# Designs tried in a protein design chat: VHH binders against q9ybd5. Part 31

Target 1, 159 residues: q9ybd5
Amino acid sequence: MEGEGLLVRKIRSGVVIDHIPPGRAFTMLKALGLLPPRGYRWRIAVVINAESSKLGRKDILKIEGYKPRQRDLEVLGIIAPGATFNVIEDYKVVEKVKLKLPEESQGVLRCPNPTCITRKEREKAVSKMVLVSQDPPAYRCVYCGTTVMGDEIHDLISP
Below, E stands for the ipSAE of ESMFold2; O stands for the ipSAE of OpenDDE; V2 stands for 0.75 times the mean of E and O plus 0.25 times the DockQ between their complexes.

## First folded at step 13 (VHH; framework vhh_brivekimig_d4)

Design q6 (at its last look DockQ between E and O 0.87; V2 from the best seeds 0.74)
Fold by ESMFold2, look of step 13:
Structure q6 (fold): chain B 159 residues (1-159), chain A 119 residues (1-119)
Amino acid sequence: as target 1 above (159 residues)
Amino acid sequence: EVQLVESGGGVVQPGGSLRLSCAASGFWFSEYAMSWVRQAPGKGPEWVSSIYSSGGRTMYADSVKGRFTISRDNSKNTLYLQMNSLRPEDTALYYCAKDFYSWEKHDWSSQGTLVTVSS
């Protein structure tokens, strides 16, 4: 109400990710390549376990001054489908996207199987992982058939 | 500063056992998959085993399946490799590596731990 309104100061420009399922904020920072020490180039606010009318509880991530990359929607959609990705300019949202699981990932999710053809430099094959289940999330490598599900998918992202 | 410190190596007779440890610091250990890699004299690096960040799933090279067990304790930031039924061909310098992929680039920040299997 009056005199109180903001848990964290509004950012002038950058990215705000809201409605993150609780416990995912640091995984998102990892996937963006922004965990310390590398993340110290940006002003970052992390809110853990905030109240959410939509989720009961949520995490929130604010990254001031960050210039969003094209791959960010795919990467963050894999970690927190259903979360809201906001691009901020002059204290206003200029782009708002509901994150979703991509139907396929080419080059972003790498196959974890070290014997896969995509792990052999001579073969020149780019990793391709296809979504085979929404709930729980699951991806399958099109080359070797390795399937990864749930939170384990997050380990397949390399910045 | 990211640090990975391997220990537990030594000289052991064929058929023996050793338990390797990797103490991790300077990064969010529980957010990363981890791998064990070895390098025998005169050979390139060879992947041994990997474990997902949660500890829920593991993978092994065919040459060590059934003999080696990877595990982790996220509360202690420690990765383990239990090596049983050791053979002379397991003689190598053993390294731990962050994630499933980084060992391929030969960018070790650690010195490893030497395992020698000899009669």
Scores: ipSAE 0.583, ipTM 0.810, lowest interface PAE 1.4, mean pLDDT 86
Fold by OpenDDE, look of step 16:
Structure q6 (fold): chain B 159 residues (1-159), chain A 119 residues (1-119)
Amino acid sequence: as target 1 above (159 residues)
Amino acid sequence: EVQLVESGGGVVQPGGSLRLSCAASGFWFSEYAMSWVRQAPGKGPEWVSSIYSSGGRTMYADSVKGRFTISRDNSKNTLYLQMNSLRPEDTALYYCAKDFYSWEKHDWSSQGTLVTVSS
């Protein structure tokens, strides 16, 4: 994680997400449920448009004290496939995960079609979206066939 | 605090037009899809339209397709609903809501704007 020390200090414990495509840091915070005011529970550093040898420009997200949830890697992978998710303990990276698009999303991506069976309360059907394209990313509802592509997928992430 | 304030309602004759606005504050507007929902007297809430955060894609209930147009201006934190060819059955309180789903939980503006279509 080059140069981050010049912008913000290291965190003792929490998560660091590096190599985020520019402009998606806040999308990530939204997906994690950490936009204000909820985010004030943690110390959060958002670096936008940092120099990146790999990407040209990148965002960085540091969340001190944050404990990752089971769904976090999935939603973050949807938002920023290829970004690096780091778990920090005692100022050290103890876990490093390269984020990726999930082949299947159950319960995380919700179908935007209000007439879909998964949107009917009485049916109790859990949303299920399948990856149908990598580039650009596209997911399709297995129930009604609604397909969402590109950055619009981010809007399907339900907190 | 999240605030959604609707405006633009009124009384119009069948075939008339109205343009509703929703002023949003207290959240990152540009990061959320937005929806319009309406509630007619004596009826439950009905989804009307939704728009993705980028504004590039829209969805409509069958009852309003071809007549209503949803749009947004992220620089102004404002959601719009252009309503043309209004019908008596369009009479309702209109609410704006965050994302595609919140309306299912009755999570929308508390005020709404009244649209009355009558001869």
Scores: ipSAE 0.834, ipTM 0.915, lowest interface PAE 0.5, mean pLDDT 92
ESMFold2 (binder alone), look of step 13: mean pLDDT 81; pTM 0.823
OpenDDE, look of step 13: ipSAE 0.830; ipTM 0.918
ESMFold2, look of step 16: ipSAE 0.566; ipTM 0.799
ESMFold2 (binder alone), look of step 16: mean pLDDT 80; pTM 0.824

Design q7 (at its last look DockQ between E and O 0.89; V2 from the best seeds 0.00; counts 0 for: loop humanness VH .154 < .165)
Fold by OpenDDE, look of step 13:
Structure q7 (fold): chain B 159 residues (1-159), chain A 119 residues (1-119)
Amino acid sequence: as target 1 above (159 residues)
Amino acid sequence: EVQLVESGGGVVQPGGSLRLSCAASGFWFSEWAMSWVRQAPGKGPEWVSSIYSSGGRTMYADSVKGRFTISRDNSKNTLYLQMNSLRPEDTALYYCAKDFYSWEKHDKSSQGTLVTVSS
């Protein structure tokens, strides 16, 4: 897979995330814990502002050798709903998943309200956020009612 | 390595103002929410304020609302706290912290800056 006008080689195995809204590739890397220096464990290609017939412009993320975790799909779905997550094996796409906003996020999105019960060490309450809007995306804490919208949601993703 | 260096503290009279700065390095500053936390002598850490990565939304503790303003300059990797109408109860060591949560674990990555409000 290549961006129009920019050559990036195929990967033998790993993941390719296509149709990422412009500017969110690095957010994804952060959320996955793959920003430098940790990211140097893998071969990572980041294509930003590639031409897209569907979106006008898009980002592309290739991570060679990366083995996706179940949590990854949720995280990436939060960051880029509608993007395509491709699993690559032997230079072939073996699985395609359309990323989506989770209806409920438990343990991934944390409540930003420091007075929330989920933020109290002694209570051992796990964060639970529910989707309350698709466009723009919005999540609300089931405990304290704090609501976060848009790109701000990305800041709630636990590393 | 994540480094946070606070500055701008000092001694002021009640009603005075101070502006704190936090110079950040060792991580992608613009991708992280940031927080200010303070710790008074003999007390545990207290959350003061937070700002989202974009800088568009801020949060404050009730005790500082209307008096303190958190801001950031992502081009300079710097977090700020403008403190107005300072009170003796604002006396504390002020720390900056990465994200909304890390301060809860007593992030020792910073030395803090001392703010003393006294007549």
Scores: ipSAE 0.717, ipTM 0.848, lowest interface PAE 0.7, mean pLDDT 91
Fold by ESMFold2, look of step 13:
Formats: C-alpha cells, structure tokens, sequence
Structure q7 (fold): chain B 159 residues (1-159), chain A 119 residues (1-119)
C-alpha cells in the first residue's frame, strides 16, 4: 500500500518511546543523561508535536542501540506516565512497557527542600518520595513533608 | 562544556540594590532548575535561592526572604538575582549553580561575582 508516511524510519535495535505527551521528549533525554554533548554518542531521533490518534499530539523518541536499565523505566514513568516504551531488536518490538508513575521513589526523586535531613551529606539518609496524587501527579517527601506537583517533579530527578 | 558566567557585583552601601546575572551555556538551560549560592570570606558555601526550570516556583533562604528575588529568562539562558535592602552580612562571592543540588559542592571552574556591602 503506497502512502505510508513515517516521520522517522524504524531503527534496527534500541528503544522507541511513543505516545509521549507533547513537549516532554527533551526532558526525557535530560533525565537519561542523553542530551548533547553526551547524547552525541547515540543516534537519537526526536519527533516533536506529531499527530497522534490516541493523544491528538505527541512526541516520539528513538534511541539506536540503547539498552534500558530498570531505573530508566522509573525515571521515564515519572516524566511521561502512559507513554509506550518499546525495546527493538532486528526491527521488531521485542518488549513493550506502558510507563507509569511509581508509587514511591527512593533515590531517583530527591527532596528539593535544602533543609531536609536527606540533603545533609553527614546524615546519609536517602530521599524517599511517595505518590500522593495521580492527576495532577504529586509526590511528598516522607522526611520533611515537602510536596511537589505537576511538571515541577521533573526537576527533582537525580542525574 | 557547561559554562556559568556571573556578573553584576560591586560595592554598595547598606540599603542599596544590585542585580546579578548568570549567563549559561553548554547545556539545556530551560530543562534545569537553577540556584544562587554565596560564600563569605572564611566561610563555606551558603544556599541563597533556587528556581524551578519553568520559572513557576522559587525558594529562598530565610536570611534573604523579602529582599532578594530570583528570576530566569529561558530565551536568553540567563538567571538573575535582584538584591534589595542589602546588609553588610550579604557581603560574599555570589555564583550560580545548575539544579537544586549541585551547589552543595564547589564548582572549581566558577569565578563568581563579588558583592561588597559597606559604608
């Protein structure tokens, strides 16, 4: 059938993240540590504001040769819950994961409160943030009670 | 290469005002929260203020609340600190840092901008 129009060709191996809410693709790359210049090690395709039958509009992220870690799924789930994470081998989807907000985050989300006990190097306490709302997303620090909501949560991701 | 260049410091009398700027390059400024930090002579770094990447929410140390205002212009990759009602204890080397967290460690490549509040 003629007329198949893909914005970006399929990758042979790596990761494709589809159905990203529009405007979040670069935030995802930042959170993975893949923004340029470090991202130049990888062949990365970013589609911004594409048409989506599911969302109306979406971003798409394709990263050739990338092998995801479990921490990556938590990080990306915080940024784009509901997006589809696809592992590609030999041009085929071999694994498909729907990203979701984790119920709690230990070590990934850091408390932004500079006086929190988890911010004091001497105390050795690891951040623990718990989900307190799905929509809008909101996390609360278990130690000091600081609550962060919406897109602000993305600034808390520990690199 | 991440580069942060501070400017706008100087000598002012108590009660005076200064506006500091931090020009950022080498990273995606609009994706990062930013902080202002100061270091008085003979003291360790002290957090002053932070701003979320969107510019939507800000945080201030108790010692500067109501007198200092942090802001950012993501189109110019620039962070600002408006300092009003300056006091002698505000005398310090001021520098900016990427994110909420990295200010806790020294950035050995940063020059900072010196603010001196004295008669």
Amino acid sequence: as target 1 above (159 residues)
Amino acid sequence: EVQLVESGGGVVQPGGSLRLSCAASGFWFSEWAMSWVRQAPGKGPEWVSSIYSSGGRTMYADSVKGRFTISRDNSKNTLYLQMNSLRPEDTALYYCAKDFYSWEKHDKSSQGTLVTVSS
Scores: ipSAE 0.571, ipTM 0.800, lowest interface PAE 1.4, mean pLDDT 86
ESMFold2 (binder alone), look of step 13: mean pLDDT 81; pTM 0.820

## First folded at step 14 (VHH; framework vhh_brivekimig_d4)

Design r1 (at its last look DockQ between E and O 0.64; V2 from the best seeds 0.66)
Fold by ESMFold2, look of step 14:
Parts: sequence; structure tokens; C-alpha cells
Structure r1 (fold): chain B 159 residues (1-159), chain A 119 residues (1-119)
Amino acid sequence: as target 1 above (159 residues)
Amino acid sequence: EVQLVESGGGVVQPGGSLRLSCAASGFWFSEYAMSWVRQAPGKGPEWVSSIYSSSGRTMYADSVKGRFTISRDNSKNTLYLQMNSLRPEDTALYYCAKDFYSWEKHDLSSQGTLVTVSS
């Protein structure tokens, strides 16, 4: 966990996501549904554009009391592969997970081709996007062959 | 407050051209993929074209490929659709939409601009 205590205090329990590529904290909060209709349900601290020896610059998210669903980990891995997901209990990291691109995404990444059979209500095929490259990241739709790579993949996360 | 305002529609003869504009405000336009969608009277919405946020890569419906060109100007928060070689079947109310998916649910936040192609 990064030892920069200058910007925000440590949380007692919850989640800290570190080494987020700079500028992606907003994308993560929106994709996880952590922004209001009535206000935040969790206490959230966002550090934007902090110094990082690993990335040069980074974002950090601290979410007190949050317990993510498995879908949330998939979304986070798509947005910020290589970032670290830290579970905090009593101010201590009790679990650390390196986020990664999923090998396969069903329903989270939707095929961007509007004429794909997975976009038609009559067809019961669920979207399936398969990882075909790690660096640069790339996914291919198994039904129509549409391939998307790099930062384009963020546009595919279903609302 | 998210707003999308289309303009540039009109009446043209087959083979003519029009350029549609979509002025966007209330969100960070450069961070979103954008789409053009059309709806002919009495028909459901039909996807026309989309453009990625980061790469600017484009996609087109087969019915418009080679005739229509989507583009964006992030400095002006504006999406464009250049329509050439227009056909009567292109007659529709044209909308812009945020992202690749929202138009499926008729989750459009605009009035559209009418394009009429007639002989």
C-alpha cells in the first residue's frame, strides 16, 4: 500500500484501490454505481494524479465500509488492470488482489456492434467477449468477430 | 444537466448531401463514445453510426457505409454526420446519443433533426 499519508487519512475498514492509471477514478466510480441518486452510500476518498514510482502518476480510491460484488472486481480489472485492490480491516491490509483483465466477459463487456445477434432481444445469446491480447488489451466478440483494443474497451462496459 | 441538440436537417432530393451537427453540453464529451440513430415515421429506432471516445474509430450500418461519415470535434463538444448520396429510405428523424447502448432503450435526451429525401 502506498505510504503517502499527506492527502488522506487511512481508513479503518473497507477497500483501497491503488495504482489506478491517472484519470480513471471517475470511470471506476460511475461504472460501479457508487455515485448518487440520493448521495453516497459509502464514505469515498479520491486521490487524483498522485506521484507513483510505478506509473509516474496514479489515482487512488478509498471506500470505507464497501464490500464489492464479483461483477465489481471484473469491472475494476477491465478499467485498471494491474491496479491493486486492498481489503482493509482495523487499518490493516488483510487481502491484496492484483486486478487483471478477465479472460472472458459475459454481460459486463457488451459487443459494440449494434447489429450483433447479442444486441437483439429476439436472440437469447448473451454477449461474450474473449481476451485475445494482454498488451495492448484486446477483446473479440465470439458472435460477430468485432475486436476492440486499448482504451476503446472502456466504452464497452455496459451501463 | 446533459443536453444534446441536433441540427442541420432539411429537405433534399435523392443524391443530395446534408451535414448534421449535435451540440453536447453538461458532460465531458471527450470521454464518451457517441452514436447517430434514426427513426422513420411509424418505425423503431435504427442505429446509423458510432465513434469511439479515445481512438476515434468509427462504425457504420451497412445501409449507410460509404455514404455517411461520422466525426467529432472535442474542442467544440460537437458530433457530426456528413450524409452524401442520400436516398429516400434515409428519410427519418436523426438523433445523437451518448455511448453505444443507450439508444436501445429509447433513452435519448434530444428532439432530433428531421431529414426528408424525396423526388
Scores: ipSAE 0.497, ipTM 0.752, lowest interface PAE 1.4, mean pLDDT 84
Fold by OpenDDE, look of step 14:
Structure r1 (fold): chain B 159 residues (1-159), chain A 119 residues (1-119)
Amino acid sequence: as target 1 above (159 residues)
Amino acid sequence: EVQLVESGGGVVQPGGSLRLSCAASGFWFSEYAMSWVRQAPGKGPEWVSSIYSSSGRTMYADSVKGRFTISRDNSKNTLYLQMNSLRPEDTALYYCAKDFYSWEKHDLSSQGTLVTVSS
């Protein structure tokens, strides 16, 4: 991250998501429930269209003080497979995780079909989507077969 | 605070048309899928239509396919529902909802707009 010409300071503790495809930083914030006004609980830096040797352009997301949940890795992997999730403690990266598309998403991705059994509260069926394509990414509902592809998948992320 | 204000309802004859609007505020409208739902007297909420945030792709209930059109203007934070060939069974309070799922909890925070189709 050093040398990228960032105009933002290092964070003492929290998370840094690097190598985000351009335009997806805000999608991530939405998915994490950190869009304003909720996000004001944390110090959040959003860097968009930063230069990237790897990608040409990239987004960066820094969330100081944020403690990620396991679910967050799945969500972020869906939004930006290949991005790097960094856990920061005392201004140091203590953990790095390469984000990836989950093979199966249970409870995170919800079926957009309102007639799906998983959308019926009385049935208490938990959503289950399976990865059926990597590029472009596509998930299919195991119950009704509804398939969602590309960036539309992001809209399926449960809040 | 999330606010959704529906308008455009009224009384129309069968075969008539109405255009509903939903003014959204208090959230990043462009980042969310949006939905229309309706509630007829004595019935529970019924999903009508949804529109994706990313692609603008639309989905419709079978009962309204070919007659209703959902659209959005992100620059105005407004969701629309063009309703053509209205039928008596379309009579209901119409609500807009954030996302695909928020309406499921029957927490329709808005007042809705009444559409009455009658001869």
Scores: ipSAE 0.830, ipTM 0.914, lowest interface PAE 0.5, mean pLDDT 92
ESMFold2 (binder alone), look of step 14: mean pLDDT 80; pTM 0.813

Design r2 (at its last fold request DockQ between E and O 0.88; V2 from the best seeds 0.79)
Fold by ESMFold2, fold request of step 17:
Structure r2 (fold): chain B 159 residues (1-159), chain A 119 residues (1-119)
Amino acid sequence: as target 1 above (159 residues)
Amino acid sequence: EVQLVESGGGVVQPGGSLRLSCAASGFWFSEYAMSWVRQAPGKGPEWVSSIYSSSGRTMYADSVKGRFTISRDNSKNTLYLQMNSLRPEDTALYYCAKDFYSWEKHDWSSQGTLVTVSS
């Protein structure tokens, strides 16, 4: 009579992201461009600090009607590696992916150094950030060497 | 509706101090890094300083290091710039920006706050 997501009913179609480390749900919405007020076009359920057999506690996102984009797995993997990304159709999971830190990010993470050549429009260089640590997560710019770690990495995503 | 309102500018003597404020509304301020940018008359925008969203780690342009301090109060949706040891070359219209990158579009929605350093 009880279970995961008891506070929020199942969705007909869209995306469910489960096993999110506690505290990351709103950051994920920001990275998808779905924080209010922009996210008001979507029916979104956010569960904070729910019970989890895997993690002790977790956050959950349910985004009804959302059609996943190519870059979503990379973006969300940067924020919540280890979380489960579920595509839902007709109340059933039709695709399930475990999110992971990409070894490199090109175009998703932008170098925060304003003097980097990737920040100059004339140079036409696209940001490339490479993973240099898993725990804590850390990325380094291949052009200028700027390194960003932990939750700071989330500020580098520009949807 | 996203709004950024700068204030605290004015006329000050060389060596003086000013504290700028940026009141933010219409977006989740605490989820975004923030930047200060300035534009002197007839020149393009110049990045001044940035601050990460939660960690509070800061970055400064070489021209302002040791003189300016960026800070934020997420509970008040407010960004600050404490400017000390002001020089005539700091004279500019100062703007705040939502993240590390948006100021590059040269599309600020505010009027900024004018700082004039003059003997």
Scores: ipSAE 0.650, ipTM 0.839, lowest interface PAE 1.0, mean pLDDT 86
Fold by OpenDDE, fold request of step 17:
Structure r2 (fold): chain B 159 residues (1-159), chain A 119 residues (1-119)
Amino acid sequence: as target 1 above (159 residues)
Amino acid sequence: EVQLVESGGGVVQPGGSLRLSCAASGFWFSEYAMSWVRQAPGKGPEWVSSIYSSSGRTMYADSVKGRFTISRDNSKNTLYLQMNSLRPEDTALYYCAKDFYSWEKHDWSSQGTLVTVSS
């Protein structure tokens, strides 16, 4: 959790995300709404391209003082399935979750098709995307059938 | 603060071409998909085109397919819309938008750029 190859201070409380695929740490920050300037509310450490026995290289994200929302696990799972999400209290891991692709995403992933019923404000239909492939990841809109795969899925994450 | 500034609009004859630009600031441009939307006189906003952040893959409304091309230069934080074979029905205020969805709120951060196609 301290970052392989680079020294990073332990946090007293907050969140540590380890084993992030290289290059996705900033995508995570974006999805969490923590990219600058919004991220200045928290103390954030970003480690990129650290050595990893598991992945070869990995990113690490530490957010001190951050309290995770329920949707955060889903969002982070979409971005980095297989990464480890750690909740820190008093310098100890109090919760550990292996992130995964959700089988179904309601309200988080939005259909990119502007003609989809879920994109019509008057219809009040909530977006619903279903996982149709694990590798590469792919989600399909249950309403219009639009399918998005790979890193493009990250652009579907609602703010 | 997110800022989007559109430019490049003007008056052209049918069959003419224009290239619109959108200068973006206040956010990490390269991490976001971007979109063009337009609003014709007396009509509601209409989606025109979008471009993914990761792949650069593009999407177009049927009405502009084969005529318009969306592109981006991340080093300049700029979004472009090349418009060819313009038609009178393309007359509208054109707006750029962050991501695929933000324009749905009809909260325009800019005045847009006016494109007028007339004989």
Scores: ipSAE 0.856, ipTM 0.937, lowest interface PAE 0.5, mean pLDDT 92
ESMFold2, look of step 14: ipSAE 0.593; ipTM 0.816
ESMFold2 (binder alone), look of step 14: mean pLDDT 80; pTM 0.816
OpenDDE, look of step 14: ipSAE 0.832; ipTM 0.917
ESMFold2, look of step 16: ipSAE 0.604; ipTM 0.818
ESMFold2 (binder alone), look of step 16: mean pLDDT 80; pTM 0.818
OpenDDE, look of step 16: ipSAE 0.836; ipTM 0.917
ESMFold2, fold request of step 17: ipSAE 0.429, 0.447; ipTM 0.729, 0.733
ESMFold2 (binder alone), fold request of step 17: mean pLDDT 80, 80, 80; pTM 0.817, 0.814, 0.815
OpenDDE, fold request of step 17: ipSAE 0.852, 0.854; ipTM 0.934, 0.935

Design r3 (at its last look DockQ between E and O 0.84; V2 from the best seeds 0.73)
Fold by ESMFold2, look of step 14:
Structure r3 (fold): chain B 159 residues (1-159), chain A 119 residues (1-119)
Amino acid sequence: as target 1 above (159 residues)
Amino acid sequence: EVQLVESGGGVVQPGGSLRLSCAASGFWFSEYAMSWVRQAPGKGPEWVSSIYSSSGRTMYADSVKGRFTISRDNSKNTLYLQMNSLRPEDTALYYCAKDFYSWERHDLSSQGTLVTVSS
């Protein structure tokens, strides 16, 4: 992280997400609702395809002043499991979280099947997707059995 | 702002074909799944087809399976719907929608393109 300081200056407060698999930084911004135009409210630095001793290549995301809620951490774990999420206060890391795939998602991942009972507005069923594979990542709807895997999962994140 | 502009509709005889286009702007097209939705006169919106952003995997309503093909060209920010073997019941205003979900919430941000299948 400190070695990457030459590319982007330190932030006083906010979030730094490191060790993001290459190509996922913008997907992460989309899922947080931080792509333009809304993203212009925030000072955001994105490093794409940096060298990484851990991964070979990585993306890095710095967001000044951002404090995500617990639901946002679930979203980030779906997109970039294994990435390092750092909370910064007064130029120091005050919290460090290793992101992971949730075993189940209720309401965050929404079933893509339009005929699923969870898609019918008359029904009270909330979507529930359960993890059925870690590598490649795969989730299955508990109601209709629809299964999605890999990068497809990112399309299921409910805004 | 998100902008979706549909085109390619028209009047066609039963058994005919049309190709619809949806030009997208104001968002990161390649990051989103896309859907086609239609609304026949006097009816609510009906999902037709969707395509995943990354994998390109497709889904179809049973009523159009085998006759319609959804595709996308990320280099042109354009979504397509190839409609073959058209039937009178396919007559509707056709809309494209961002993602799998927004059409259900009446989040249609376009005029649509009219397809009329008539003898």
Scores: ipSAE 0.580, ipTM 0.811, lowest interface PAE 1.3, mean pLDDT 86
Fold by OpenDDE, look of step 14:
Structure r3 (fold): chain B 159 residues (1-159), chain A 119 residues (1-119)
Amino acid sequence: as target 1 above (159 residues)
Amino acid sequence: EVQLVESGGGVVQPGGSLRLSCAASGFWFSEYAMSWVRQAPGKGPEWVSSIYSSSGRTMYADSVKGRFTISRDNSKNTLYLQMNSLRPEDTALYYCAKDFYSWERHDLSSQGTLVTVSS
């Protein structure tokens, strides 16, 4: 991760999400539950509209000291499929994961239909959304059939 | 701290109109979907309407479709609910809520605003 558009220093340990489509860095922070004030637990750098050879412009998210959960990869994949998730240790990338849209999301994406069985407290049904389109991305609730597409999907993610 | 302050409630006759406002603070308002819910006396919370953060697309309960309009002004961190053709059954405390889901906790952190529709 040298060169292109970096305005901030390298982190010793944590995560770096690169090649984020412009405008989605804060969406990611929201989805991860890292918007202020909660995010102040970590050192967070947000780079917006950095130059990108691949995308023209990109966002970058650095979270120093953050230990990612498995769920985070799914969430981030939903928000920015194609972005690169880097795990940093001792100032080195020790793991790279290309983020992707999950084929199925269980418990992460919640159905926006309040009448859905998954939204009924009594039923204890866990939300389950299935990918029905890649571009634009679209997920459909397996219970009620509600379909959400595009950036609206991001609103279905609750920290 | 997340704060939601509802206003605009009052007493109106059937067929009347009211516009509710919700002043939001303590969170990045523009990044969140928002919802209106209501609670009538002796009943549990009922979802009324929601608005997406990204698209501004709106959703409504069947009971209010065509009569209520949810909107938002991100520059003012304010959520609105225009209520037209009000009916007695619309009488309730109205609350705004962050996201689509937060109201489900039955812990509405705000005082709400009372709407009374009566002849």
Scores: ipSAE 0.826, ipTM 0.913, lowest interface PAE 0.5, mean pLDDT 92
ESMFold2 (binder alone), look of step 14: mean pLDDT 81; pTM 0.822
ESMFold2, look of step 16: ipSAE 0.562; ipTM 0.794
ESMFold2 (binder alone), look of step 16: mean pLDDT 80; pTM 0.818
OpenDDE, look of step 16: ipSAE 0.817; ipTM 0.908

Design r4 (at its last look DockQ between E and O 0.88; V2 from the best seeds 0.74)
Fold by ESMFold2, look of step 14:
Structure r4 (fold): chain B 159 residues (1-159), chain A 119 residues (1-119)
Amino acid sequence: as target 1 above (159 residues)
Amino acid sequence: EVQLVESGGGVVQPGGSLRLSCAASGFWFSEYAMSWVRQAPGKGPEWVSSIYSTSGRTMYADSVKGRFTISRDNSKNTLYLQMNSLRPEDTALYYCAKDFYSWEKHDRSSQGTLVTVSS
């Protein structure tokens, strides 16, 4: 109704993520484990390249029936900081969160260095990646010092 | 349904070359980093090489640096491994894996392609 016009019908319950930078909606679905084959469990609407007064252009993601976990907010903040995460119940927004890059990520971002101590199951060390730059976004492994920047960070999200 | 199908293996003499292919289907290939992994008879899996999803930045195990080249073609959903200057110790079943991490699991979901280096 309000906003998007008639592009996509309002959902009764679930999540709406708005103000996604263009091109990031599918990366978000991948990172949440919602791309095929798993994406068939939820009704998902993706609006690509919609007009946005804030961004010029944006993606929008609607996931009916989805109940986000705390990890999901961290994942989404890594992919689309500044996007708006809306929880919908009975056709109403009941919670609204502006997504942000986490200052640190433990267990969500995993170090890509195959020789890092955190990649050795014997050691039981949990990955810890620390934000070292906002723009461009960059994270550094506290154990081996490996630094990953920009859109490469999205490949580090642990399944 | 997610499928990874490897091909291009065979028997070669030391110093020879092979090019392996991994055809991917049933998932959004361009959204995933990809890895090559090998398993010699009686050994555990050994990471060989990985490539980032869109940047194309590559990583290699020390044992293959300078000899192997990983590449991908997102328009064909295909991952490649060019293997040059092959050695007997490169003999293994080679398979591809989604992302940087999933190869660490015990269960392999693809058949792989056998590379045998001997004279």
Scores: ipSAE 0.555, ipTM 0.798, lowest interface PAE 1.3, mean pLDDT 86
Fold by OpenDDE, look of step 14:
Structure r4 (fold): chain B 159 residues (1-159), chain A 119 residues (1-119)
Amino acid sequence: as target 1 above (159 residues)
Amino acid sequence: EVQLVESGGGVVQPGGSLRLSCAASGFWFSEYAMSWVRQAPGKGPEWVSSIYSTSGRTMYADSVKGRFTISRDNSKNTLYLQMNSLRPEDTALYYCAKDFYSWEKHDRSSQGTLVTVSS
């Protein structure tokens, strides 16, 4: 882990998300359901605008004691493709995953179109969004065709 | 605790205008899309409008397009709905909701504000 110049200590166990584009740390916390007050269950360090050799500036998110779900990788990949997801145990990185945009999102990204069949309670249709562009990122609803691009995608992440 | 308090409702004649406000607290307002929904007597909730958190892009139900305008002031944690050219069919209890979806679950966190359009 890149630790030079960090304002916060290493965590014993949990997750560290590094190389987050500036400004997206709180988006991540929101998406993970860790914004206050829920976040107070964990020790959370948010580093914003840290120096980065790779990106110039970056955010870092440390969540001590947090056990990630499989869904979390998808969510975080949507928010910060290219960021590094680290699992920490005993102050060591035991797993490292490069986050990426999922080609398909089921149940995570919800269609913002209220008339979409996936938004109808009676239809029990699960949201399904497919990646149609990498840069800027864009997802399209396979049911109604609604397309959402860029940072707006973050608003589609179901809590 | 998430709190949403709507205001600005009232009785207006057809063709009139109202501006609704929604004061939000208990969550990071600027990080969430917001929506307006309404419920007419004897009907289920109807989506009216939504606004994205970052881009500020807006969406509207066909029934209100061109007449209603959703906006937000993040510095005040307030959501707005400017309603112009009001029609009797716009009569409803209006309430705001966090994100695009939360209104679907009849969240009682909001009391709503009543809009009555009648001659």
Scores: ipSAE 0.828, ipTM 0.914, lowest interface PAE 0.5, mean pLDDT 92
ESMFold2 (binder alone), look of step 14: mean pLDDT 81; pTM 0.820

